# VH-VL binders against o60147: the designs that were tried, part 165

Target 1, 175 residues: o60147
Amino acid sequence: MLEKNKYLYIFRHIQTNQVLLSQGNVLKKTALFQLPYPLQKPVAPNGMRPAKLRKDHWVPLLKVEFPNESMFQSVFMQLLNYRKYRSVQPLTSDLLKLPIPVRRRKIMRQEVPNTIADLADILNKEKFPENSVRLQLSDKSDSEYADWPPSVQIDSEEIKLSRGFREKTTVDEAR

## First folded at step 9 (VH-VL)

Design ea11 (framework fv_tocilizumab)
Fold by ESMFold2-Fast, scan of step 9:
Structure ea11 (fold): chain C 175 residues (1-175), chain A 119 residues (1-119), chain B 107 residues (1-107)
Amino acid sequence: as target 1 above (175 residues)
Amino acid sequence: QVQLQESGPGLVRPSQTLSLTCTVSGYSISSDYYWSWVRQPPGRGLEWIGYIYYSGDTTYNPSLKSRVTMLRDTSKNQFSLRLSSVTAADTAVYYCARHRYWSLGFDYWGQGSLVTVSS
Amino acid sequence: DIQMTQSPSSLSASVGDRVTITCRASQDISNYLNWYQQKPGKAPKLLIYDASNLETGVPSRFSGSGSGTDFTFTISSLQPEDIATYYCQQYDNLPYTFGQGTKVEIK
């Protein structure tokens, strides 16, 4: 029996440039727990309420196809760890000089290049077979944020999503 | 693969604190996922108690929030439940479980530990 | 809290029968619903996630459907090993809540 292909979708916020990881082509409310800077203010100061998910504010950044669950899980978990490592690093003195809103905008603006660089670093460390991983980018120029290993084939096909960020005819993705 | 196992006293006196530990093997609790406690009184349904995120952040069921504390011990790969001021109504099988990240369904469960509250 | 109501509370059926269980949410939960099987003395087992997706290793006779407030769980051909209590669970909002359960027994 052959394993079904697994897909990792990465979305970016159109205003803040913050990044969300999804193991399917649909964003769930729980994905907002990935964000260090909430998109909406909490109603109560003592409440930890994530912002409401507005799907119209998120666009696909990239889609990665893996031939099996093991490769997908390895890369996905490492990406989450890289994001955690970045979140605990001390802020540079240059960032600390800036007012909080300006500082946050600069940090958020770097999430796209940082995520792409992290993905490439992970794929370079893994010993995956040649052309076994397919990378599809909404903007192909974003591939220039990193050097990619021989295991990665960059797909020229456009990322197409239906209403609610679902692909109408995708046969091997979770719905 | 991933295995969870509850441990702790099976008998707790009224007004005392119920304390249980979940030992996880095959996966690091500090790597990812939400880790939960769920209970089931004998012959009744399931009640979610709370979760701890891999970062250490916790969220508790409002019905139990004033009495519940969850902690993690990353060095032992364990997370624990403390429920204070117990009564006979807290008699239940207590499960630890992991959430699927995207659907938050409970994909791995411990075997369950029966805790009886009586003198 | 979101209330989850299952119907029926119990049923008795013969091997090979089609078994249908329903779950109703007190408010719209989109497709944020999971289904579990619990055999006597055992922990629950996830069968269906996100209303209609079959968990890995779960037999194809189990299926789920629905969205919004009304959901259905089906066993297309009941087997003896399917004797269990089945629970739905929503994760649209905290706290996570379960239905009261449906006990399935062989006639």
Scores: ipSAE 0.000, ipTM 0.479, lowest interface PAE 16.0, mean pLDDT 80

Design ea12 (framework fv_tocilizumab)
Fold by ESMFold2-Fast, scan of step 9:
Structure ea12 (fold): chain C 175 residues (1-175), chain A 119 residues (1-119), chain B 107 residues (1-107)
Amino acid sequence: as target 1 above (175 residues)
Amino acid sequence: QVQLQESGPGLVRPSQTLSLTCTVSGYSISSDYYWSWVRQPPGRGLEWIGYIYYSGDTTYNPSLKSRVTMLRDTSKNQFSLRLSSVTAADTAVYYCARGKWLPSYFDYWGQGSLVTVSS
Amino acid sequence: DIQMTQSPSSLSASVGDRVTITCRASQDISNYLNWYQQKPGKAPKLLIYDASNLETGVPSRFSGSGSGTDFTFTISSLQPEDIATYYCQQYDNLPYTFGQGTKVEIK
């Protein structure tokens, strides 16, 4: 419990490039409420519940380690606010002339660079201690979407997990 | 509270231009949203005509695009519909509506204005 | 254009009945579908957006489900004030298109 709330786990969708934020290393169905564009998936029979979450369609984008829960909560909430703000911004004229499906695809593809840029912007505004925030990415080139402050240390090792942020269990290995 | 209200002539002669204005209160049309027109012939269903985005960019239903023009007057907080070369088939209740992009739906509607095309 | 077909075109039911209407799209529209209620002489009112999300202030007896090409709208317990025509509308692509409407009447 003491260590549980100092990590931010960021996932991306393998096809759409949409991004989900999680306080834990396993995505929960409630994370789907973050999506401005619904995924092309069946909805619950009564239609009122969120669409089913297919965990195999979401892969790690990056993991952020904070020194304490307070810093984690501040950054996490600000990042959710940035994402909400982006979702309600007016569209550009260039996007408006595109067919709606093409328009959605272009916007969804930008969630990865936008999320990384937003994270860096938040961390640049907050004056955290030097090397106090550790970033580990699945693709190191994604760090180039932003300029990082001195508070950030980017891990030289990439995330090698393909099943979200879960390590292989003894049950998985026994199979 | 956002409120939309249509105004304009209720009778138009065949071959003339139908002109309607939508007056918006409680929200600035130059801030955001797709400001839309939807029509409904008596006893029939709904047909989307087109929208004008807060920026002035327009998109029209292809079935009507050669006859439709939408304009905005930001100083009066109004947007308008002009439909040229009208026929009896254009007789309908015309609604203005505010369209949201994300999620995409019409959340506020005017009360509707009946336009009859007759000699 | 994407064609939207509703079924039935009209129905009559008793107060308290479960009412179900369907909407079919001519192509896959994912869950990009809204449902509107139109009472006689009034403008349409949004009830459900994105196939299954209840608009704020709309009674919980209304619900929606489905994805792809087949969608369902349900009133779990019909009330007298629910007498109206109900329309589905797709927003997968322009032009926006509506179903022909389902008229709900009370016996």
Scores: ipSAE 0.071, ipTM 0.637, lowest interface PAE 6.0, mean pLDDT 84

Design ea13 (framework fv_tocilizumab)
Fold by ESMFold2-Fast, scan of step 9:
Formats: C-alpha cells, structure tokens, sequence
Structure ea13 (fold): chain C 175 residues (1-175), chain A 119 residues (1-119), chain B 107 residues (1-107)
C-alpha cells in the first residue's frame, strides 16, 4: 500500500533539461511556478513561462522514496529553497558574455546536474538511517553528478516510464 | 501601453560622435528586458548595434564595439547610443527596440530617427 | 557571425497568389529565427517568432516553417496591404543578424 507524500517525483524537460519537483506522480500546472526566467530571475513576467503544462514534454528524471512523510517534507522544502536560492544568485561574468539564447540553454541544461547535486547535499547534511532513502533513476549515470551518503540506496532498476509516474494506491483498490 | 521614441541630432559631422536617446513610456527600463539599437542605411537591410540589459550591462556588435557605448538613465526612463568617429557609412535610420527577455525577438520599436553624416 | 541569406531578393505576384520566401543560416540555429515585415518609412513589425509561431494580431495567412539551417516564410493569399520588405533574423548567437530582405510587390 503506498502512503501519500512518501515519494518525491522529479521530472525533466525532454529538450531544455529544466527540472520540476512534484509531491505526486502526476505534474500539476502549479509546478510551472518553479521555473524561473531563462536568466534565473526570481519572478518571471507574464509570457516568459509556459502558460500550459504539456505533460508529454516532461519525463521522469528520478524518484526518491523516504521512510516517512516528515523526512519527505523536509527534503522537498529544502530542494525548493535551493532552487529559489539559485534563481536569485548573480550570474557569472562568463554567462553574462553569452547571447541570451545560448545563456538560456546553458542555464537550463545545468538544472539536472544542479538538482541532483542539491539533493545529495541535503541528504548529506541530514542524519537519516543507513539505507533508509531509496533512489530510482531513469538514467543511472545521472547519479554520478554527486557523492551520496550512507543513507541512500540506489535502485538497480531504471525507471521505464515515458511521460510521468504511475503508482498503485489504496484508492485504486477501492474503485 | 509601451512606447519607444528616438531623439537626437539628425546631422553629424565626420569624425564626431553620434548621440541618440530612446525615451520609454509605459514600462520601466530597470524592471526587465533587453533594450537595443538597430540601424538601417538608406536602401539597405537591418544591422543590430547592441543592447543594454535592464541591470545596465551591455553587449555590442563586434563590428562596432570599439566605437559604441550604450548608457541608461533610470530616473528619466531612457537609454542612449553613442557612436564615435562617424563616417558617411554610418548614415542610417536608427531604431531603438525592446526584445523579450527569453526570446530575442523585438516586440516594440521606436519610429526611427534618420541620422545623416555629412560636412 | 552567423550569415543569413534570403531568396529571392525581390518578387512580384498577383493578389490572391501564394508567396514563399526562404532563409538559410550559415550554421544550425535550431528554431531561433524570427520574421519581420517592414513597410516603407516604418519600423519592422514582428510577424513570426521561433520559426513557426504567429505573433498576436497577425493574420493567419502568414506562416513560417523550418529548423536548423533552412527556413520558409509563406503568405497563403497575397493581399495589397502585404506589399513590404520581409526580413528573417536569427537570435541563436550574438551578434543578432538579419537576412538582406525580400521585397514583395504586386503585379
């Protein structure tokens, strides 16, 4: 039986590599508020972010299983704070010298390695029990963006889903 | 209602500095967007000169970089173009324009100001 | 710099005709290409952005297609008010560069 809010679902955009975090196995339109300007501004003006969520453009990056909802909420909130922090940091002079579209692509492409590194950083700072956090990736090589603490166990099987996550719940059995 | 309007001398002598100002209304130049200058010599095509970011940072066309300076005056909501050591080849209609931050496409243009370089 | 080459440099067509203009980039620019219309004495007006998207308020007879290095702009049924010079523009890399323009005239 799957408990609600025990899993963190992380999606990536198939072209841009932008990342969205979700508490559920299906993305909600409100997840788009996580996306900054291409140049990492804290608030994007109207028309700079997609108005519609196109679920067929977002694929699973990784799924994290926590032993309880408390640990899930702590890590999820910290990841959102890391994303917010990154969006307000000054751009490096090297990035500022690049044309807007090139700069946009480079910043977006870095969201996957940045999110993975941030997740590992948070888990390294927390004192979770050994092998208590389970990580399943769509591409296991993405785990190499970070050094993982003893609390993390990486699943030998990769995610095979194409447009999102689907998990069986107790609600499905009640149908 | 965003509007851009160029102003400045229509005649500049060779070797002098061409100076134009773009006055923006309906939007703050320090809030967002890239604010650009684009020129068009009579009977020819469009040439991008450079842009100033809402933060004040600038990027110029390499072909003009040694002669171009762009500045902003946030108190007047204006940005300006200075082009030094002008020659007859700099005779053109000069446009200021706003590009949408993430697209590089120009959604608002000034009406253009003809600058003739002649003695 | 990325060179943008338009063809033809000029064309004459009758009202109601289908008009096609092409634009070639010297290197891959993905879909980072815009099309502008410029009427005599006026500033350019954005018609198509990101290769194929119609700007708000622009008539549906205008369309764009292509990706990479080869792009096409089409007017499905030419109207008298469409007499203008049309420019493609890449924004994949600085400096932003424009094609040399295609002048569209009515016979």
Amino acid sequence: as target 1 above (175 residues)
Amino acid sequence: QVQLQESGPGLVRPSQTLSLTCTVSGYSISSDYYWSWVRQPPGRGLEWIGYIYYSGDTTYNPSLKSRVTMLRDTSKNQFSLRLSSVTAADTAVYYCARSRFYTGWYDYWGQGSLVTVSS
Amino acid sequence: DIQMTQSPSSLSASVGDRVTITCRASQDISNYLNWYQQKPGKAPKLLIYDASNLETGVPSRFSGSGSGTDFTFTISSLQPEDIATYYCQQYDNLPYTFGQGTKVEIK
Scores: ipSAE 0.000, ipTM 0.466, lowest interface PAE 14.4, mean pLDDT 80

Design ea14 (framework fv_tocilizumab)
Fold by ESMFold2-Fast, scan of step 9:
Structure ea14 (fold): chain C 175 residues (1-175), chain A 119 residues (1-119), chain B 107 residues (1-107)
Amino acid sequence: as target 1 above (175 residues)
Amino acid sequence: QVQLQESGPGLVRPSQTLSLTCTVSGYSISSDYYWSWVRQPPGRGLEWIGYIYYSGDTTYNPSLKSRVTMLRDTSKNQFSLRLSSVTAADTAVYYCARLTYRWGSFDYWGQGSLVTVSS
Amino acid sequence: DIQMTQSPSSLSASVGDRVTITCRASQDISNYLNWYQQKPGKAPKLLIYDASNLETGVPSRFSGSGSGTDFTFTISSLQPEDIATYYCQQYDNLPYTFGQGTKVEIK
């Protein structure tokens, strides 16, 4: 009706399990500033930029449908704040005992469960209407990382592994 | 244990190219991290020169960009620095170092190689 | 470029003294600052990353604090082996830049 549906697209790195959030179904290079670096508003630090965005390395994790843009914006901004908070926390003593490559892999592996838990925490704190938020996962077992509020409906159909959330275009067909 | 070791000529003539190699052991340079060069003129502070990443992509300090080239040799687990058109101002101890992406920190360093630019 | 200025340029203290050095950035760098120790004739060694996090294997007498433009590095009880020059380094923006160094000597 008056309120247009809005989607949040969540991607996972195929090798590292790092997570990127996107307002659109195609990742933009600027999404890389979400990775575990401090986020500066309005400008992200250039020195902490990861290597070039390889879109073929990012697969769908989760798609969240909100009934309106206001709810989407609230949840999206809160998720970014949760990620920023996590990125600036001191490392635990157990992690500090590990070599940097091992520490990174353990930290990166936790981004999928952490993002799902953060999303659930935000949705549990919000007083959204019953069944107003829809989740569609690539692997439904990932929903088990959290307890979901009554506002959430989990789609029985999984997202098939593809070229992200993007529909095939004439450019893709020419390839 | 990760170790870095510089090698190359300690004396370079003005206008020539300074060439140094860093040999890395205990970690593959093509796996992760930014592999960097940092220099220190005698009695002065540290100056970052540039880095090379696993993809071969390089980033150089703008003050040196026109004169710097960095390359990697993954078969030997080495990366190198070439600095062209040297002058006395390029006399320094040159360090290779591993740079972390998350904290922008140089966590392992070579022992340093003194390069003197003299006629 | 972001200029990093350390104070003092040098200091002399006794074993057991509390030593503090400061680092000022020419613009807001949030907490994107690291500290290094360089002993005479040696390569620098990372001590503190992300303004306040102690690197593994570094003695607990070393600490860092601050955010924005003003940062402090502290040695709670100076030891003879702490004779060195200490450098701050920002990683907010390229190029990476270092302070000019603070030389710490024993009286």
Scores: ipSAE 0.000, ipTM 0.467, lowest interface PAE 16.0, mean pLDDT 82

Design ea15 (framework fv_tocilizumab)
Fold by ESMFold2-Fast, scan of step 9:
Structure ea15 (fold): chain C 175 residues (1-175), chain A 119 residues (1-119), chain B 107 residues (1-107)
Amino acid sequence: as target 1 above (175 residues)
Amino acid sequence: QVQLQESGPGLVRPSQTLSLTCTVSGYSISSDYYWSWVRQPPGRGLEWIGYIYYSGDTTYNPSLKSRVTMLRDTSKNQFSLRLSSVTAADTAVYYCARHGWISRYFDLWGQGSLVTVSS
Amino acid sequence: DIQMTQSPSSLSASVGDRVTITCRASQDISNYLNWYQQKPGKAPKLLIYDASNLETGVPSRFSGSGSGTDFTFTISSLQPEDIATYYCQQYDNLPYTFGQGTKVEIK
C-alpha cells in the first residue's frame, strides 16, 4: 500500500528550482516522475530532469501539517491535479519564441511560486477550520507568493536546511 | 485481498461503442491510486489506454483520446471504459489495473476480458 | 511518445541457463522502468520496479539493471515455470509505453 501521513513535504532543487511533493520526510526515486509536469520531453540525455535522484541536491521548501489524513489526501491529490493541469496547457507564444534551453529554465523557475500559489488556492477553496493547517517554510518570504486563508497558520520558526525534514529518534541514534 | 474484475460484452459491432466495467473489491476507488485500462490485441503487446484518479480526474493516451471516456461510480466501487467508433483493430483483451502515485508500477490487474469487434 | 525496443523478440534456452533480455528507450528515462512477466492466458505480473528493485514475493533469480536508455533483465537460472513473455514499461512520461515483449521458451 501507499504510505499515508497527515504531513506533506515539499522539496525544491537547489539549482533549477524544480519542485517535488512527498508524503514522507525523505524523497524516494519515484518522486522524479513528477518532473515531466509541466516539462517538455528532453531533447538530450542531459535534459532538464536529473538522470537520477541526488538527495543532496534537494532541500526542504515547506512542510504542511493537516488535522487528519483525509484532509491531507484531498489536498495532496488536488496539488497533483494542478500540476497535471499546468502540464497540458499549450505553451504561450512568448515561451515558444524563446530558445529551448531558456524556455525550459523559465518554466522550471516558476515551479516554486506556482506550487505555493496552487496550495493556497486549494486551501482557499476547501474552507477548513480557522488555524487548522500549519505551514512551516525554509524561507518565510516564499509565503508571499500567495494570499493565505484563515485556515492557515504559518509557523514563526523556519525549517533548518542543515537537518532537512529528517528527524532523529532515540531508535535512529542507537542504530 | 484487493481484487479487480472486468465485465462487459465480448462482442461489439464495427462503428459501435465498446463498454467495459471494472469492479474493485477490498479497497475504495475513491481512497487512493490511479485506476487504469490497458489492452492487448491477440498475439501483440500491451497498450496503456488511460487512467482515472481516485478524485475522478482522467488522462488518456493521445493515440486514443478522441474515442475514450473513463468514468467512476463510487457507490458501486467501479470504474468504466467507453471506446467509440470501434474497428477490427480494437479487438483485444482489456485489463483494468492500478498504480500508485509514488509506486508508478501496475501491482494489481484484473483477469482480462476479451472483446472481439466483428460484423 | 517514448518508444521502448526489446531484444530479442524471442529466445529458447535450457533449464538452468542464464537468460538476458534488453530494453532500449528512445530517450533518457533515468531509472523509471518496470518489468512484467505474462504467462499465456494470464494478466501481466510485476517482477522488477524502478529498473532494479525486486517486487515482494518474486524469486531472487530475477534481476534488473541499467539507467538512462539501456536496461537489462536477467534470469540467473531458468526454471520451467519461467516460460512466459516479458515486457518492459517506462513511466518517465505519459503515455506509459511498453516494449514489444520477449517470448522465453525452453529448448
Scores: ipSAE 0.000, ipTM 0.477, lowest interface PAE 15.2, mean pLDDT 81

Design ea16 (framework fv_tocilizumab)
Fold by ESMFold2-Fast, scan of step 9:
Structure ea16 (fold): chain C 175 residues (1-175), chain A 119 residues (1-119), chain B 107 residues (1-107)
Amino acid sequence: as target 1 above (175 residues)
Amino acid sequence: QVQLQESGPGLVRPSQTLSLTCTVSGYSISSDYYWSWVRQPPGRGLEWIGYIYYSGDTTYNPSLKSRVTMLRDTSKNQFSLRLSSVTAADTAVYYCARVPYKWSGFDYWGQGSLVTVSS
Amino acid sequence: DIQMTQSPSSLSASVGDRVTITCRASQDISNYLNWYQQKPGKAPKLLIYDASNLETGVPSRFSGSGSGTDFTFTISSLQPEDIATYYCQQYDNLPYTFGQGTKVEIK
């Protein structure tokens, strides 16, 4: 089945500022595998099983509407690649001087500005038509983390999610 | 284009250590992913042995953990399995496989190497 | 450990038939389930991940559904090349565990 989705949802953790990407307004437990650092003490000795997804701890950061699925897929895949690239870069000497818990908190705090900057960079590289991409931010000031191309229309609007991230949007149900 | 290939002795004596190497081509084992070993006794199902993270950290199946060691050699783009104190119950086809963390499915497999434990 | 039980252990069907295999987990695993195809003498091949997502390059006649403890794998129109043993695998918790396999044969 080819999913016809033109919306990208990005969520942030209310305490850690860590970011999760979603292809719809339903946040799945597998999204926790995107995180380099666990949210809580591991229950399993191996630490592989991600922490239980507590949906009330995640809030919408932004929503992007693309004119078609092809553009959505391209941007979504590139954004995942940017996240992977960041995870394998060497740490700066300043970060290496910090104790591990402090270092991790500082890195996690940067996920929101980094994700916004990465999204803007991808959109600047793509040559999309003027005003073809709609960006909705929960907090308008977060748009200041980057310079946006002419293809992007920025709105500070309430991001409407289904109840508890469990119910699908009309778009998700149609396709 | 990612390919995995097992190599190592096909016959091991009881009480000895089974040693296998997985050679990876088309992707660097130190870049990402979990690199895993899975075995299948003749005519039976699949059993996960363990994996090594791209960073070198390891996790083993609790049923085997006292006997298992996994290592990586980034210069040769290889990772290996050592299983000590083998018995006839360890006779199996041994597969190496890649595990992406995003869905934890085994997406690339080696061809499998039959290891027989016999005197 | 999470036990995975497949049903049936084997089945025989005709080319063009709809084939259904079920997999049951001993506890809730959400959608953390994969399906594999294994032909004689070959390594397993990932067909479906996260219960219902088709792997790239896999024919659309294969599909998966379910969540929680009960999962279904379907071949909408059986082809001769589909003769194989099929395995489900959970990844909700370590160790990873597989079902015992379902052998699919042609009548």
Scores: ipSAE 0.000, ipTM 0.467, lowest interface PAE 15.2, mean pLDDT 79

Design ea17 (framework fv_tocilizumab)
Fold by ESMFold2-Fast, scan of step 9:
Structure ea17 (fold): chain C 175 residues (1-175), chain A 119 residues (1-119), chain B 107 residues (1-107)
Amino acid sequence: as target 1 above (175 residues)
Amino acid sequence: QVQLQESGPGLVRPSQTLSLTCTVSGYSISSDYYWSWVRQPPGRGLEWIGYIYYSGDTTYNPSLKSRVTMLRDTSKNQFSLRLSSVTAADTAVYYCARYSLRGWPFDYWGQGSLVTVSS
Amino acid sequence: DIQMTQSPSSLSASVGDRVTITCRASQDISNYLNWYQQKPGKAPKLLIYDASNLETGVPSRFSGSGSGTDFTFTISSLQPEDIATYYCQQYDNLPYTFGQGTKVEIK
């Protein structure tokens, strides 16, 4: 709060594979507004009540450490913009052939590879110094979804869902 | 800045194949975006023909799908349109255009190339 | 296919007039609608995307509104350089479809 964040945390839903971005290791309820597909059924066709954030249903996907807050802000905002524009993407004819529930599941399954690819695209576009960005993954095989620029150093140690990290993943008031 | 330019024969005989190429400058066609073709018969409205995604995957308007093929040449930064078995109804100005993943509009257009189908 | 219906098909107005064009989709397209300007002999130019967002470099007199099936495009004060045909286009579903166009002329 008092110190500007240099870390980007990305979480994935254990059942749907949907992705949430966070400016810290605390996952806030407002992050749910990033989801194009709600975690609960709509109450009415002209609206949806906000879903409850259950911290036990979200696990870390990856963590990115930036050398300064300016670089962090740029990448974070660009990722949010990519997610927003993907939500308005026209559906392919192959997807349109599928029943709606099957279609939604296929789209949601692609959020992890899509988010990793988007992150890499942004980092390749930016001219960051060599080895200045540190990437740590929960599953190293997920790094294979993208080609990483020389600015990225992939940590040899995977993220462990430690007690400390889990305790900082809290349900905050939507503000 | 991103620029698109159509090229190809302006006259095609009935039953032959219409072939056009779009040359892109200022952006790599293999990096992102949907690379599209749109046509406009003289004095009429716009009709989307199809697009080729930056990955090489294609999607065509069902009304034209049996006659349309789109290809990309990443070495030349070009993508092309082939429309087979043409008739007088295919006489139109053909535009290439870009759909942006970041904005979803047709944000950049070529100048347009008039193709007349006549004997 | 999603049908896009524009009205009016043509209009004639004076410089400084407010011009309104409407576009109706045959089914709900949320806000997945763009507006284009096409001057005689030229390619279409994007003016408005996602129903209400003004494209960079486009004059503020152009605006869009609406969602679902009913959309409106407005020129708040018509200028001579605005003589053109205007098209709406949906991108909610494939194939992408355009309205028939509205021809705007100055009296």
Scores: ipSAE 0.000, ipTM 0.459, lowest interface PAE 14.6, mean pLDDT 79

Design ea18 (framework fv_tocilizumab)
Fold by ESMFold2-Fast, scan of step 9:
Structure ea18 (fold): chain C 175 residues (1-175), chain A 119 residues (1-119), chain B 107 residues (1-107)
Amino acid sequence: as target 1 above (175 residues)
Amino acid sequence: QVQLQESGPGLVRPSQTLSLTCTVSGYSISSDYYWSWVRQPPGRGLEWIGYIYYSGDTTYNPSLKSRVTMLRDTSKNQFSLRLSSVTAADTAVYYCARGTIYWHSFDYWGQGSLVTVSS
Amino acid sequence: DIQMTQSPSSLSASVGDRVTITCRASQDISNYLNWYQQKPGKAPKLLIYDASNLETGVPSRFSGSGSGTDFTFTISSLQPEDIATYYCQQYDNLPYTFGQGTKVEIK
């Protein structure tokens, strides 16, 4: 009997701070469909696929461990919905006053605080058991982008960027 | 099907204000896009004038900024261009166009309205 | 402002010829460039966006390539209906700027 995935892996781009969500500890090129900005190459009328994913350009941001697969799927789907909702909101007047290159950089840079805030908002709305959701960050100061509910335990140990998410999931351990 | 259509006087006297309206059908101007004006003097190239973002925020070409105003009328699904203090150099075909959000590409254009600045 | 320079300013070619137009930016604009076709007396028509992506409904004989400061637009086999002036447009920064245009005529 194999156990289902209960981990959410969140990556950030080393230069742009754009964020990608993954159900596994390695990114697949389909994750690029999450991005509305410079790395996104939508399917063109001629059938072009998104650009190839450069795995060496993405580093761990955050790992979330859920009590079970059902809670993982609920939070993961809600995060994708939050990201989609954000992508269709109007740019603010202050952003529109900025030169386009500065505007792009600022929008991309905001994906890290936005993703963390969205995750916290979802977890605050869900009634998970106390200390049942474990967060492990690459930079613990990123946890300050949000207020966390009692269900969340922030790991004191940071993710080692040089190793990425080099650890086995519960699915890998089952037989 | 999205369609854009310019309307307004084809002759404007020097020092007066050039006023054009773009009527959009098949899509709401308050839903998305950069609603834009682009002009082309006879026999010459294209010059972007400015846009009004679907939120109502405007951005103008710095070369024309002091003379340009763009407004939208969401009830009529129209956006307009006012260019003050015109001279003969403002004689051009004026196009309204829809600019895409990600690639700032103009995917739909009006047919163009020739405005001649002459006494 | 970012200046866009096209070459050649005009060309004459035969039906079936491969036509190449070049667009150069005064500074690095990454891939933030679009191409338009304008037939006499008509509004411009978007052909290519984001340097190399073909717009819906545009024939596959049209293509674009390049990044940074140097871009090319190609018609692989010129057809009579391709008589037009072609423009590049950058969107790396405001104001948007266009090349001066390349007039394509058939011999």
Scores: ipSAE 0.512, ipTM 0.820, lowest interface PAE 2.2, mean pLDDT 87

